# Designs tried in a protein design chat: VHH binders against Type II restriction enzyme MwoI (mwoIR). Part 29

Target 1, 363 residues: Type II restriction enzyme MwoI (mwoIR), of Methanothermobacter wolfeii (Methanobacterium wolfei) (o59646)
Amino acid sequence: MKNPKFTENQKEIEKEEFEFLQKLNFIIKESLELFNTNLKNSMKFINYITLPIIMASIESKSFNPFSEIIEKHIAFILNSKMNSLGYKFLPLGYSSDLTYENDNSIIHIDIKTANLENPSDFKDTVPLGINQSSYPGVLDCKIRGKNIKADCKKIKVYPNIPTTYNNKLTITNALLFIYPDYKEIIDEIREDYIAIRELISINLKDILTPIEGSLEEFLNYKPSNEKKRLEPILDNIVRGYFIHDKLRHEFSENVEKDLEEFEKKIIGIAKKLKEREIKPVAILSISIPNGELAPHYDDEIVSGKSWGSSFRYHYKKSGNSVFKGLDNKASRAVFLHINKEYLPVLKKYFDPITVYELTEKRL
Key: E = the ipSAE of ESMFold2; O = the ipSAE of OpenDDE; V2 = 0.75 times the mean of E and O plus 0.25 times the DockQ between their complexes.

## First folded at step 14 (VHH; framework vhh_7mjh_2)

Design v04 (from u05 with Q108K; at its last look DockQ between E and O 0.41; V2 from the best seeds 0.00; counts 0 for: pae E 11.3 > 2, framework grips)
Fold by OpenDDE, look of step 14:
Structure v04 (fold): chain B 363 residues (1-363), chain A 120 residues (1-120)
Amino acid sequence: as target 1 above (363 residues)
Amino acid sequence: EVQLVESGGGLVQPGGSLRLSCAASGFTFSSYAMHWVRQAPGKGLEWIGRIDTSGRTSYAPSLKSLVTISRDNSKNTLYLQMNSLRAEDTATYYCVRRSEPGDWTYFKHWGQGTTVTVSS
C-alpha cells in the first residue's frame, strides 16, 4: 500500500530517512560504552562457549559465532533505547532483524556483521536480505563479477517489505559491525573436532551400550527429510563428555586420552579467542533508500547473490557528509565507531572516513 | 564388491618408521574419504586418522605428530606413514571406508588388516 504523502516525493522521503539516521546514530553512539561492556561480559564465558562455537562451525560455513553475540547485544540495546524514545517494537516476522514503529514510519534495522578480512562485504557495499529493504534491486546478468550472459536483460527484484505500511513510510537502516578476523583460530581446531567425531564414531557401539537394539538400526532411524543421525549423535556425545562431564567411563583408555588432548586444545582456543578481544573495529550506520525513491538509486542498489535473494547497497565514497542523497555526492553511510588501532587497515578500504560525533543535543 | 587390502606390516624396532598401504577396489576410490584404524591386542579399536576426497587429513590428537595419511587416487591406494614407532603402536592396522561418500555414516568396509609389531 502506497502512502500518498510520500509517493514520488524524494525530498520528503529523504528527509525522513535523514532524520531517523541522525536519531539512530545518536542512539548507537551513546550506547557504545554499554555495548562494549556487555560484550566483555559475554567474553567472560568464552571457556564455556568455545566448544559450542567449534561444533557450530564444523561445516566450512562462514559461521561467525561472534557475529551473533554482537547482534544480540545490539538488538538488546536498541530495543531498550528505541522504546525509551517512544518507538514501539514491532516484530514483523521475516521482514527484518528489528522493526520499530513510530507515528510516521515503520523502521527496519538490519544488523550486519562483516569480517575485516572480507572487505568485499563492507568496503563499497552493504549486503541485505530480500527481507531487509523496500527498494527493488536490479538483478544483473553477473555472478561474482562475471557476466553470465551478455544479452540478458536486467530485472527488478522486489523485496518482501513494502515501501509503506498503510500510511507509514518504511525506513530501513543497516548497522554494519566490522569485526576482526578470528577464523584462523577456529580453523585451527576444526580438524581436531572432526577427528574427535571420528574417534568417537569408531567406538560408538561401545559408548552407546545402554541402547537397546542394534546400533545400525538406531542410527538409521530418521524422520522424513532428516539427515542421518550419526553426526548429531556424535555431537551429543561430545557435549555429554565435555560440557556435562558425562559418559567418561564409557570410553576406552585410548579414546579418553584423545579426548583429554582435545580438551586441552579447546582451552587453548578459548584462550586465543579471549586474547583476540574480538569486538567491532568499526561500526557503520547506513540509511538504505526507500523503494519509493526508485529509480533514483537504481545504480546504487543491485541484487545478484542467490539470484535476487539478496541486495547490495553501494554507498559511494563521498566527502564528509553524514547524510545526503547519493545523487548529490553525499553519503548515506557514516562511521559511528572506529578502533584507532585498525584505522590504517580501514583506510585501505574506506576513503574518506566520516565519523559521527556525539553532540550535547539530546533527542 | 568393495575390497580393501592392507599391506606393509611387519616387525620394526622402536624408533623405526613404517609405511602401510591399502589397495582399494570395487568402488570409486577418489570419491570416498578413507580411514586408518588400529587394534592392539586385547584392546579396543582406535581411530588413527582420515583423508577426505580433497586430500585433507584429520588425525587422532594423540597420534597427530606420529602419523601421516596420504592417498594416490591414480593407484587407488591409501597410505599410512608412521614414524618414531613405539611398543604401544603394536597393533593390527585396518584400512576403513564409510558406507557412503561424503556422509557421516557407519564404518562399513574394512580390510583384513596388516599387523605391525614394534619390538626390540
Scores: ipSAE 0.554, ipTM 0.834, lowest interface PAE 0.9, mean pLDDT 85
Fold by ESMFold2, look of step 14:
Structure v04 (fold): chain B 363 residues (1-363), chain A 120 residues (1-120)
Amino acid sequence: as target 1 above (363 residues)
Amino acid sequence: EVQLVESGGGLVQPGGSLRLSCAASGFTFSSYAMHWVRQAPGKGLEWIGRIDTSGRTSYAPSLKSLVTISRDNSKNTLYLQMNSLRAEDTATYYCVRRSEPGDWTYFKHWGQGTTVTVSS
C-alpha cells in the first residue's frame, strides 16, 4: 500500500550489515584451504564413525552424515578468526549457533547444510527458525488443500532475537553449505543392519540370564516415556561387539560368522564414504535483514512450514534481493565457493550466480 | 491362546524348492509383524526374515536371493518360499511373533517347528 523511504537509521543498519557480510566473506573465503584440510583430516577417522552413522540412519534423519563435522570445523574457523577482528565469543541461550559481540553489535551466525537433491532448502530461499532472525515474518493463515482460511494481517511470525541488545545492533547471517546426496551409500547397508539387530535379538538368551523374573519381563520393561529395554540393549551390544571388540565368542559360531560378515560391510561403506570426498557443492553467505528494516523486506520474509514458529527468507525474489537502502545495490546472498563439477546443476537453480572474490577495494 | 503351527517340511533334494506355511490363531494376525527363524542341528538360531503389517519384507542378507516371505491375512497364514535348497538349509523352521505389535519386544510366541532335510 505504501512505499516509504529508508530512514537514516535504516541506511546505517544496512551499512553495518553489508560491512559485516564483507568481513564474513573474507574470513570464510580465506579459510577454504584450512577447512578442506581439516575435513580431510577428519576423514582419516571415518572407519570409527561409520557404524554410528549407520545406526542413526534407521531413524531416517541423516541426509548429510557429515553435517555436524562441517558445522564444527566452520565454528572453529570462525571462533579463531573473529577474535582477530575484535569480536568476542558471547555464549547466549535461545539464539543462533554462533554469537559474538564487539562495541557496536551482536553477531548471530547460523550454519546451515542443504542436500543438492532438495532444492527447496537452498534455491533462492533459506529456511529460518525463530532463533535465526530478528525480522517479523508475514503470516499466511490458509490451510493448504482445504477450504479454510483466515485474515492474519494483524499478526506476524515474531522471532526470539531482538533487533538490538540495548544499544548494540543485531546482525544475523546464514552460511549455507550445499552438499551432495550420500543417501544411496547408506541405503546399501541399512537393511543389513536391521537384519543384524534381529539376529542378536533372537540369540539374547545366550548372553542374558534372568536372576529374578523372566527375560520377557526384563526386555519388555518400559520406563515412563522411554523405549522398551530391548532396543537400547540391542544398540549397546552392537557397539560392544563392533566398536569395543567385546562379546566375541559369546554367540554360536554361525551367529558370529554373520556378525563378522556385517563388519566387512561396514568397512566397505567407510571406504565408499571416504572416496566420495566430502567437499561442499557450493557455499553461500546470506545477510538476513534486521527487523528495524521493516517494512522493506516484508515480501521476502514470510512464514514457513511451521506456521507460527518458522520463516523463509526469499533472498532472491524476481531477480536479486539486495541491500535495498544502499546505493551500491550489493547482494545479500553471495557464493563463496562453487565446485566446478556441479556448475551445470547450479546454473539450473541460480541465475545469476554472484561470486565473492578476494580482490579488496578501497573507498 | 496364541498358537502358531508350521507345516510343509520334509525331505527334499538339493536344488529343490519348498513352501512352508504357518497357521496363526488366538490373536489379530493382521496387527503383527511375523518372522521366520531356523536352527540347524548343533547351531545357534538364524533369523531368516520378517514381513510387517504393510507387507514390507526384510531378509537376512545371505538368504535374500533364496527365500520369499508372504502373508495372507484372510487365512491368518504366513508363508516361506525357499528355492535352490542346499544341504546347509537342513534345519527346523519356526514361525515367530514378538510379545507386542509395533515395537521391539521379546520373541515370546514360537511354533513347534517343521523340519526340512535337504539330502540326496
Scores: ipSAE 0.535, ipTM 0.880, lowest interface PAE 2.2, mean pLDDT 85
ESMFold2 (binder alone), look of step 14: mean pLDDT 81; pTM 0.802
ESMFold2, look of step 15: ipSAE 0.000; ipTM 0.456
ESMFold2 (binder alone), look of step 15: mean pLDDT 81; pTM 0.805
OpenDDE, look of step 15: ipSAE 0.289; ipTM 0.685

Design v05 (from u05 with G102Y; at its last look DockQ between E and O 0.57; V2 from the best seeds 0.00; counts 0 for: pae E 3.9 > 2, framework grips)
Fold by ESMFold2, look of step 14:
Structure v05 (fold): chain B 363 residues (1-363), chain A 120 residues (1-120)
Amino acid sequence: as target 1 above (363 residues)
Amino acid sequence: EVQLVESGGGLVQPGGSLRLSCAASGFTFSSYAMHWVRQAPGKGLEWIGRIDTSGRTSYAPSLKSLVTISRDNSKNTLYLQMNSLRAEDTATYYCVRRSEPYDWTYFQHWGQGTTVTVSS
């Protein structure tokens, strides 16, 4: 019922978490120009990845074509910068992809991207997998809209990551990149791509000759729990034709003409993607409380909808979440970057907005 | 036995309109997305569009403003409305169905086709 006071050990944990947050914020803020330069350099090659982006868009309507590029560039920066601060890359099974150690701690950093048009991915909360926190999440054991509930105050969602690894403290952080929705650009060509898949599908006899059995039997085969063979074959032909310049002149001339018209549309989309510029709307840096700090963050770290397989940290549940055991009440979530064009939209979702600023160094 | 029978083809002048029908039997029509495909003489097959079980349509981009696909599940009938016809629309038009519902499978079932000739 009563929230106990922070123990001295818990206060020391928060001091270490705060100190690391400051180091991480410094690294990322200092590296923003390098990150932007690296992103811009990737755009030189957009023509080569535009078709894969279009093909992937059918699998998910919320597809962000740049999320993997963003994540890889940030991972590169962290891997190169963390070593200079005395942290070694330490990949572990069942941990975050970006895990590091020094003499005193094991650091888990998770890079997340969120679409500005889907505020549930970023507003006041960040999703956590069981490999991305050491804090047990509070279970909500009722079903909304139904008269079904249980008292599960004795159990929580327990993550895979311990609060310490022997003598080393677990420290867990998230970097959240909010980006614009690129759906409008991809929507221009999605139906064209679907039409091309249909066109290839009805003309497969031009390039596939049955030897034994029928094309139906071959194309409808479904290896265990996978798509029917038709889909991967279509995707393979699309890659062969448009990326590798193969299968040209294997179809009739009118089919070839339609494929060439689609190729021109791919080029047009690539131009639009290149002109868009990959620039995040905002970058948030978030310190996720260590599990030894329970119960002080129980109101903020709660189960996801799957009761035991995920949870969320509500870093703004009643305003800004802070280091509750520190006198300075510093924020656990701070903005490292804001694109000024989107500030009015961001103010709809965040109030206050706490911005990290580098301390000037004399060199 | 799955059967698809197209009708409504014939001779039409440039700028004219036609409505093609496809009578379906031998399967639960309302459970399948249905497609229209055409083939001009001496050319490869062209996909015109589809209509899914919810009535949503998708069309080849070059034909989107010229055609409308509809279905009447109570009559087991698929329709293709074509407007502003041109000589290049001269083709045999086929009603087609995939092998299975709700999946990317082979186009196993084809009608015999109905021929549209656009000429002055």
Scores: ipSAE 0.364, ipTM 0.812, lowest interface PAE 3.9, mean pLDDT 84
Fold by OpenDDE, look of step 14:
Structure v05 (fold): chain B 363 residues (1-363), chain A 120 residues (1-120)
Amino acid sequence: as target 1 above (363 residues)
Amino acid sequence: EVQLVESGGGLVQPGGSLRLSCAASGFTFSSYAMHWVRQAPGKGLEWIGRIDTSGRTSYAPSLKSLVTISRDNSKNTLYLQMNSLRAEDTATYYCVRRSEPYDWTYFQHWGQGTTVTVSS
């Protein structure tokens, strides 16, 4: 669908973007207490969700086990608040995390989580998916700061989101939640979980004795191109044992001993997680420029990761704003929350830091 | 043909240490995670630990403090260092490889085992 060109009204577009940014900022800021309360409530169940978290993080990749919790809470809050303000929830498939509609705009909100220990996720840029922005990014010839080819040309990368839906302006915002480092807690237990899988695996035949037929055939059954069933079956046994208190009599004494030790470790990890009181150290609200504002932001919005499957909105450390508007007067990025204890760390990555102050008046 | 040959077993006193070796042949040793398993007389199999292709190790929780697994890819050799041995550590120790390079497959390749006896 050919989008109408709004190039003649770029200032108006930006005005709408900033107006919504202010509204969103207000909504989120006002809802921080509710967010914190709900998060706290979720954490009451940390003992029950620790093992699933461990299971999900079996790979050495940086996994944020709280990301899903945060995303769900924020989604819940936003849905409620946005609706109250006349915005209708409008799921458009693979188009941002949340989408809303009002009379004049379609609003996409991307919820991002990052760990403070992984500053690459936020220190220089705000990462966006191809489905999170309407701005055509520039695919540079650089990967991670290194030139791929000296003679390569920059190309435009067009995202999934149009600049307009019919006569409605696309507005894109990102909410970035930066979490403190807790990776070491998970890392502590990850290898133990791997061990548990192996431990169970060696005795799997004994554990699954009640099954009819050949265990080998059972495990080797591959529907389509899927991996062998061994791993999922192991996970299933783990869940049965630890979550459902089943299968305990199916294990040998030695295995049971090891499982008990692991259980203790799980409990320990849960305690550590709880004690860490993991909360966002910072929450950023960011208005991403509409594609109609191209090429005004071509230097700030680039695509490099995965060869165009993602966008990054760069911020400059120079000047009065982290993310500049057209008039360089207002910042497109605003901190809605900062843990003051982490301010020195944050200042290493963000300069300047613009903080939103809550007002009594709804915008 | 995949061959695994364990060595280093013997009689050791309680509190003693022992290092077992496993010589691997017939496959690209560096491409596979390797495991140590033991079986005590009259008891079932017990998984001891694993070392993956990157050298990362994982151990049974109850044995983690007592054992260290290492590998020398240049020699196609797997090692099991055991410390503070107890009577309950008396067993036949096996070097084991899974059927596939991928970690989550059946244990199909076993050595003949080396016997460790811990006795005063």
Scores: ipSAE 0.534, ipTM 0.826, lowest interface PAE 0.9, mean pLDDT 84
ESMFold2 (binder alone), look of step 14: mean pLDDT 82; pTM 0.823

Design v06 (at its last look DockQ between E and O 0.56; V2 from the best seeds 0.00; counts 0 for: pae E 6.9 > 2)
Fold by OpenDDE, look of step 14:
Structure v06 (fold): chain B 363 residues (1-363), chain A 119 residues (1-119)
Amino acid sequence: as target 1 above (363 residues)
Amino acid sequence: EVQLVESGGGLVQPGGSLRLSCAASGFTFSSYAMHWVRQAPGKGLEWIGRIDTSGRTSYAPSLKSLVTISRDNSKNTLYLQMNSLRAEDTATYYCVRRSPGDWTYFQHWGQGTTVTVSS
């Protein structure tokens, strides 16, 4: 369908979006050094956080251990910078990662992290949650390219974020941090950690001897809506042993040997993580269209992975510039950082790549 | 009734290999992760390893290089291959099933099969 002509209001909205995009780009670009420094500082403590990372990643789901670190750093930096520019931090509950207010706008900034090994998360689309955009995405009857139903009407996915707050324009931006591959490092130790849990589990009676009563009763006690206690208790013992250097005498000799071996492995993993120097290989800043710009972007904002709960900003495979503005002149997506070593890889997924260059003039 | 019957134990020389089997009955074998545990004389229980429903294995770190756990769901049988056996490996070996789920108690044990490693 030929995109309807933009109204004057829509043009104004777009203008404001792009103005902010430029401002944000500037802020982030100027802060990259600080970001990198802070990230390095965090990594100084990798030895202390490796086990927690491993513990958190026990589930088969690809846990990005660095995502939270990055998010916190960016949040910190943005809070400082945005405040200095007159933006007020305005948390609005279940919304984007960061929300700010100025005289005429409410700004939502969502921080996204993706692994380079999972290009589906960034190459064709940027995933958006219902709390991350004001644009009603389109839910089609296709899942991952497969037709579910031939005659299925497209459904709008309406997000939690309105197009305006008390006459203030909603501005939504996403910051996408693409990480290099490091999953294999964690994968090396995941099964070992599982083994440690099992190993501890079989010896729980010996470890938990000080507990009065039946161990079985203790472990099976389930407070309302809680899972079984076994797993949390095992984790607790792990923390006690490895992090707090407690419980050393509570284990048999054989178990101690195994725990010591695991400890060595943890150290090894920490070293590997440190040596990998995990940094974003790319930082992409994306201006997400305001919902008032619908239906101009209906073809570009499509269904996400979940029915009605997410949508994706999609760029068309066929032809020219990724994440086009309304006038097709400016890109809504701008790379703020690219590791040149990864440029060939990134070019496989992004064509073209628009890079923001820092100017001397502050916007 | 859940039944686990271990077999294959015996006398073996140091450096030798042994394959233990566990015949399972009374439950849907393929739906459960299975474990091998051993107990040496006068010592506590030692977890050897696990195989989950997908065939993924996990081992005690100290035994990882010495043991291989496998399963044949068609035969409802769990296996423990042990190589390079040492005197320290002398123990009664048990096949064990947990309750449904990975993080539950070891509830079902076989009678065990005894392995003696001696010259």
Scores: ipSAE 0.371, ipTM 0.737, lowest interface PAE 1.2, mean pLDDT 84
Fold by ESMFold2, look of step 14:
Structure v06 (fold): chain B 363 residues (1-363), chain A 119 residues (1-119)
Amino acid sequence: as target 1 above (363 residues)
Amino acid sequence: EVQLVESGGGLVQPGGSLRLSCAASGFTFSSYAMHWVRQAPGKGLEWIGRIDTSGRTSYAPSLKSLVTISRDNSKNTLYLQMNSLRAEDTATYYCVRRSPGDWTYFQHWGQGTTVTVSS
């Protein structure tokens, strides 16, 4: 009984959140074939984007090479279709790029991708940045595995997004795209790329001539708090050599042969990426509770490991994610699409699976 | 006054195995990632692989199944185990220390040890 009853204002908030969820779900369900067509069109250019994908893969082992492409195509669909629901595009610098308004509401939509092999990013939970919710998350002020904790009853993770903008209600939604793991395709070429960076590094004296001071001092200088000068120089040489056809024949013959072999591997990876179907395993739409609904979702929106910088929404905690203030038991998290090839795997992660039923309403 | 001294090179027949050693002095060995690099006569430098301070390794893809890098921090010694040697593995092999932090330009090289693979 520590949770008070829903006020009438809180019930109205949930009604607005549910009604928007239904509108969003309709647009996305109606647009699935267009989305797939747009992805296929991007794949016509895979040969030009494969090296940038490989270069980006160094930073994350859970890398989905198509995350940004997926996000941009969904953003295009939403920017094109939200007007039919009475919303105007309204980008705000401290929130997601997919922000919209009508007379009564400011809408934030965050597009997330998750790797099927990393269930902590999608199974019954979704990670949230401080720009992706208006609900203050409950802090966990202990160090796991240690006898160290603090009493943090008076402090929460406070997001950047307010519960209202003037008189307009803040509504937040996550669209979660679960994709197959591309790790096998990327892991071996990632190691090849690392080897190529090392190869270029040890041969830099062939193309960089010191005028004063040593080459080692120049390359090891740290002009910022992030990276030594060597790293951006290597990235630049890679782009120059493989994208712009520069610096050819500046290295010794055996080094040039190794660079040529890597170029062939880039082409091979591009073919493998193009052959792998770019279809989501599943698409999940998640209504994130507005912060005015506190404390009713305190058991579901909690801090991440970094105090004050992120949190998670456990949309299936307690068994069923629902609009707690509405009598209809509507789900806050619903599947918009399931790839039947992956249904057995999805049933391992989700029980039950709640599916949106498309209405006949035309918008 | 960093010193790296490679040893264990020599003549070996094709299909044979060889273990190279690198004795390190003048620095705290356990605090640095260590690398092996080779150079065949008349060719450019070739990166073989590395081992970090936690013992994690990575290798050039063409050599991954043929070599193993290990370290013994109690002896300040880096090792390169090479198997199934071929004539193309004939080279001078260098032990290299990288400055703290990944992706730092190589500053300290050993004198090298020569491996010759011939029948």
Scores: ipSAE 0.095, ipTM 0.658, lowest interface PAE 6.9, mean pLDDT 82
ESMFold2 (binder alone), look of step 14: mean pLDDT 82; pTM 0.823

